# Miniprotein binders against q5uxb8, part 9

Target 1, 222 residues: q5uxb8
Amino acid sequence: MPDAVRRCPEDGFFEGDTCPVCDGAGTHILDGARRRQLSKFVSGALRHFPEDAGIEVDKAGWTGFDALRVAVERQYDWADAAALAGVIATDPKGRFERTGVGNEAGITTAGGRVRAAYGHSVDVTLDGTDDPVPATLYHGTAPRNVDSIREAGLKPMSRQTVHLSESAAAAREVGRRHAADPVVFVVDATAMQSDDRRIVKRGTETYTTDRVSPVYLSLLEK

## First folded at step 25 (miniprotein)

Design L51
Fold by OpenDDE base, fold request of step 26:
Structure L51 (fold): chain B 222 residues (1-222), chain A 80 residues (1-80)
Amino acid sequence: as target 1 above (222 residues)
Amino acid sequence: SKRIKELEELLKELAEELGFPEPELDIIVVNGKVYVFVEIDGWEIAWARGSDVEEARRRAAEEALRELEEELKELEKLRK
């Protein structure tokens, strides 16, 4: 079961009991069960069944946040704008992109657009961002996965993408969801790009790629 | 149903063979339709829609099996 979603009035949405920025308790938004349930509905609505969910997605996969809010409120009597915004902002798998809200994307409960970042069955074309890719990226995982990754690299599950983090700290945070003592792989993004391997920025501090070969990976020593 | 259980067992076995965690199943009802999602470690690998839970579960399991079989084939090609 995922951790609860809370909201710090100063620092925005977070998972767990304590704000990672100010150590405050924040306000409870969703328990783990409702978080999981709402995330599943929202991802499904954006990827697979917008019509059944009562939303419209454009050719780039975007829907209005407010329209999506109405849909989730109709689906679940316990859901509201804060719940939706919290699920989007704290998603551990990078399922969602939100735009049109500036630097308040992780805090605001109104406005902007939302789309799924990947996994669509509906016919959409996700535009790539021309945002520069850092020379080095990171991937957090459980220690039990180290040998597999060294052998086979980072692979997506089925039609998904590999998610990379902009910092080692962010990667560790992702990894902590899977293990108490996560390990971090360093990804040579420069070498990947030199070998014509595409890396695309998706959302805040998140980059996606189809696969990372072991030749681009090294384990960050703790 | 017995068939669904068999499919889910096969799905589990195939996931294990691939070195994946055990698949998880989520069910939601949207606009009177049942949607079933199959996930591995929180990643969606398959989904299906049905008129009831049993139909949706069966279809989702079948889709998930197909996806994992394709993954296995790709891995076998790389080992060759």
Scores: ipSAE 0.702, ipTM 0.908, lowest interface PAE 0.6, mean pLDDT 87
Fold by ESMFold2, look of step 25:
Structure L51 (fold): chain B 222 residues (1-222), chain A 80 residues (1-80)
Amino acid sequence: as target 1 above (222 residues)
Amino acid sequence: SKRIKELEELLKELAEELGFPEPELDIIVVNGKVYVFVEIDGWEIAWARGSDVEEARRRAAEEALRELEEELKELEKLRK
């Protein structure tokens, strides 16, 4: 079950029981069950069925936050702007992008545009961010996956892209959700780009690519 | 129905064979249509729409099996 979403009056939305900045409890926004339910509707609407959800997405996949809020409120009588903003701001899989609100994306319940970061079945062309790609990226995984990854590389399952982390710590945290002692791979992003492999920033610390061949991978030594 | 349960059990077995955690299904109703999503570790591997829950679940399970079968074929190629 996902963690509840709460809101700190000073620091914005967070998951779990205490604000990571001030240790205060904040205000409860959504329990884990409703967070999961709302996340499924929002991601589905942006990726697969915008018309059935009552929204329009443009050629790049964007819809207005306010239009999405109206759709969410129509779908669930318990949902509101804070619930939508909270699900977007706290998503653990980098499913959503929000623009047009500057540095207030983790706080504001109004304004800007939203899209799914990946997984579309509707006809969209995602633009890349102009943010630089670090020379080195990381991938955290369960120990059971190590042999397969060393031999075959990182490949997406189904219609997903490969997700890479900006730091070893972030990658380890992702891996820890699925194993007590996660393994971290180091990804040579510079070599990938010099070989014409595209890597795009899709969130604060998240980057995506279509695959990572084994030649770009090594285990992080400790 | 019995067929849907058999498909979902096959899906669970194939995921286990590939070393994945148990797949999870989520069901929502949007605009009178049923949508089913199949996820592994919170990653969507398949989805389907149907006019009722039974149809949508069956379609989603079949699509998820197809995706995992392709994954197994790729692994077998690499081991040869």
Scores: ipSAE 0.758, ipTM 0.908, lowest interface PAE 0.8, mean pLDDT 85
Fold by ESMFold2, fold request of step 26:
Structure L51 (fold): chain B 222 residues (1-222), chain A 80 residues (1-80)
Amino acid sequence: as target 1 above (222 residues)
Amino acid sequence: SKRIKELEELLKELAEELGFPEPELDIIVVNGKVYVFVEIDGWEIAWARGSDVEEARRRAAEEALRELEEELKELEKLRK
């Protein structure tokens, strides 16, 4: 089960019991079950069935936040703008992107545009960003996956992209979701870009690429 | 439904062989249609649409099995 979503009036949406910035409790927005349910509807609507959901996505995959809010409210009587904003802002897999609200995306419950960051079955072309890519990126995983990744590299499952973290600490947190003592791979992003591999920044500390060949990977020693 | 549960058990077994956590299925109804999603470790590996829950579940499980079987084939090639 996902953690509940709460809202700090000063610092925006967060998951868990206390705001990571001010330690306040905030207000309750969604329990974990509703968070999961809403996330599946929103990601499905953006990726697979926008027409059935009552939204339109453009060629780059974007729809208006306010149009998506209306669709969400039609779908679930318990959902509202705060629920939608909270699911988007706290998503642990970087499934959603929001633009047109500056750095208020983690706070505001109105305005801007939203898209799925990956996983579309509808015909869209996702634009990359011009943000600089660090020379080194990281991928955290369960120890059981190490041999496969060493042999085959990092590959997306189905229609997803490979997610990379800006720091070893962030990668370790991703891996800890599935193991108490996760393993971190070091990714040579400089070498990948020298070989004309595309890496795109998707959030503050998150990057995506279509795959990472084993030649770019090494294991982070403890 | 017995066939669906057999498919879901096979899916669990194949995920385990690949070193993945147990797959999770989610079911929603949108505009009178049933959508089923299969995720592993938060990653959507398959989805399906159907006119009822049993057909959508069956189709999603079958698609997920095809995806994982392909992953297993690729893994086996690398081990050889």
Scores: ipSAE 0.732, ipTM 0.896, lowest interface PAE 0.9, mean pLDDT 84
Fold by ESMFold2, fold request of step 26:
Structure L51 (fold): chain B 222 residues (1-222), chain A 80 residues (1-80)
Amino acid sequence: as target 1 above (222 residues)
Amino acid sequence: SKRIKELEELLKELAEELGFPEPELDIIVVNGKVYVFVEIDGWEIAWARGSDVEEARRRAAEEALRELEEELKELEKLRK
């Protein structure tokens, strides 16, 4: 089950019980069950069935935040603008991108545009994000996966993207979702980019790529 | 039905052979159509649409099995 979503009036949406900026409790927005449910509707609508959801996506995959809010409110009687903004802002898999709201993307409950960052079955062409990529990225996994990853590299399940973390701590946290004692791989992002492999920032500490060959991987023992 | 549960059990077994956590299925109804999603580790591996829950669940499980079977075939090629 995902963590609850809460809102800090000054710092915006966050998951869990405590704002990472001010340590305050904030106000409750969504429990984990509703967060999961809303995320599936929103990601499905943006990726697969915009027409059935009552939204339109453009050639680059974008729809208006306010149009998406209307669709969400029609779909679930408990959903509102804060719920939608919270799901987008706190998504742990970097599923969503939001633009057109300047520095207020993690705070505002109105305006701008939203798209799925990956996973489309509809015919879109995603424009790239030019945000800087750290020289080193990380991937957390269950210990049972180590040998296969060393041999074959990191590859997405069935044409999805590979997700990488900005820090070893973040990667370990992700890995803990699947094992009590997760293992972390170190990814040489500089070498990947030198070999013309595309890495794109998706959210605060998450990056995506289509594959990581074994030559770029090493095991971080802890 | 019993057939759908058998498909979902096969899906679990194949995911385990590939070293993945147990797949999760979710169902939503949108505009009178049933959508089913299959996820592993929070990553969508398959989805399907149907006119009712049983049809959509069966189609999604079958699509997920096809995806995982292709992954297994690729792994077996690498071991040879």
Scores: ipSAE 0.750, ipTM 0.906, lowest interface PAE 0.9, mean pLDDT 85
Fold by OpenDDE base, fold request of step 26:
Structure L51 (fold): chain B 222 residues (1-222), chain A 80 residues (1-80)
Amino acid sequence: as target 1 above (222 residues)
Amino acid sequence: SKRIKELEELLKELAEELGFPEPELDIIVVNGKVYVFVEIDGWEIAWARGSDVEEARRRAAEEALRELEEELKELEKLRK
């Protein structure tokens, strides 16, 4: 079961009991069970069944936040704008993208657009950003995955994407979701791009790609 | 359903063979239809829709098995 979603009045939504920025308790928004349930509905609505959910998704995968809010409120009597915003802001798998709300995307409970970042069965074309890709990226994972990654590289599960981090610290944080002692792979993004492998920036300090061959990977020493 | 249990057991076994965590299933009802999602370590690997829970679970398990079988085939090719 995932951790609860809380909201710090100063720093926005977070998972767990303590704000990672100011160590405050914040306000309870959702327990772990409802968080998981709402996340599944929202991701499904955006990826697979917008019509059944009562939303419209454009060719780039976007729907209005308010339209999605109406859908979640119809689906669950306990869901509201704060719940939806909280689920989007705290998603550990990078399932969601939210735009049109400026730097307050992690705090605001209204406005903007939302889409799934990957895993669509509906026909959408995700647009990329023109932001430059760093020469070096990182991937955090569990130790149990090291041998597989060395052999086969980084590959998505099913129709997903590989998520890369801008820093080793960020990668470790991602990895901590899977293991107490995460490992970090270093990705030679320059070499990948020189070989016409596409890497796209997605959100803050996050990049996505289809696959990373072992030739571009090295294990970061602790 | 006996068939569903068999499929879910096979799914678990195949995940274990691949070194993956045990698959998890989530069920939601949307507009009178049942949706089942199969996840490994929080990542969605398959989903299905059905008229009831039994149909949806069966279909989801079948889809998940296909995905993992494909994964296994890819790994085997790399080992050659």
Scores: ipSAE 0.698, ipTM 0.905, lowest interface PAE 0.6, mean pLDDT 87
Fold by OpenDDE base, look of step 25:
Structure L51 (fold): chain B 222 residues (1-222), chain A 80 residues (1-80)
Amino acid sequence: as target 1 above (222 residues)
Amino acid sequence: SKRIKELEELLKELAEELGFPEPELDIIVVNGKVYVFVEIDGWEIAWARGSDVEEARRRAAEEALRELEEELKELEKLRK
């Protein structure tokens, strides 16, 4: 079960009990069960069944936040704008992108557009950014996955993307969701790009790619 | 019901063979339709829609199995 979503009035939405910025308690928004449920609905609506959800997505996968809010409120009587904004802002898998709200995506409960970042079954074309990719990226995972990754590399499941982190610390944080002592792979992004492998910046400190061959991977030493 | 259990067991076994954690199923109802999602470690690998829970679960399990079978084939090729 995922952690609860809370909101700091100054620092925005966060998961867990304390604000990672100010260590304040914040205000309770969603318990873990409702967070999971709402996240599943929103991701499904954006990826698979916008019509059934009562939203429209454009060719790039975008829908209005307010339109999505209306759909969410219709689906669940306990859901509101804060719940939706909180789910979007705290998603650990980077499922969502929000734009049109400046740097306030972690705080604001109105305005802007939302789309799924990956995993669509509906026909959308995601626009990438031309932001420069760092020479080295990182991937955090559980120790149990090391052998598989060494053999087969980082592979997405159906219609998914591989998520890479800008720092080892960020990668460890991602991995910590799966294991107490996560491992970090180092990704040679320069070599990947030289081999015409596309890497795209999506969110803050988050990059995506289709797959990473073992030849670009090394285990970060502790 | 028996068929669904068999499929879900096969799905579990195949995930284990691939070194994946146990698949999880989530069910939601949207606009009167049942949607079932199959996730491994929080990543969606398959989904299906049905008129009822039984149909949706069956379809989702079948889809998930196909995805994992493809992954297994790819892995086997790499091990050679």
Scores: ipSAE 0.694, ipTM 0.907, lowest interface PAE 0.6, mean pLDDT 87

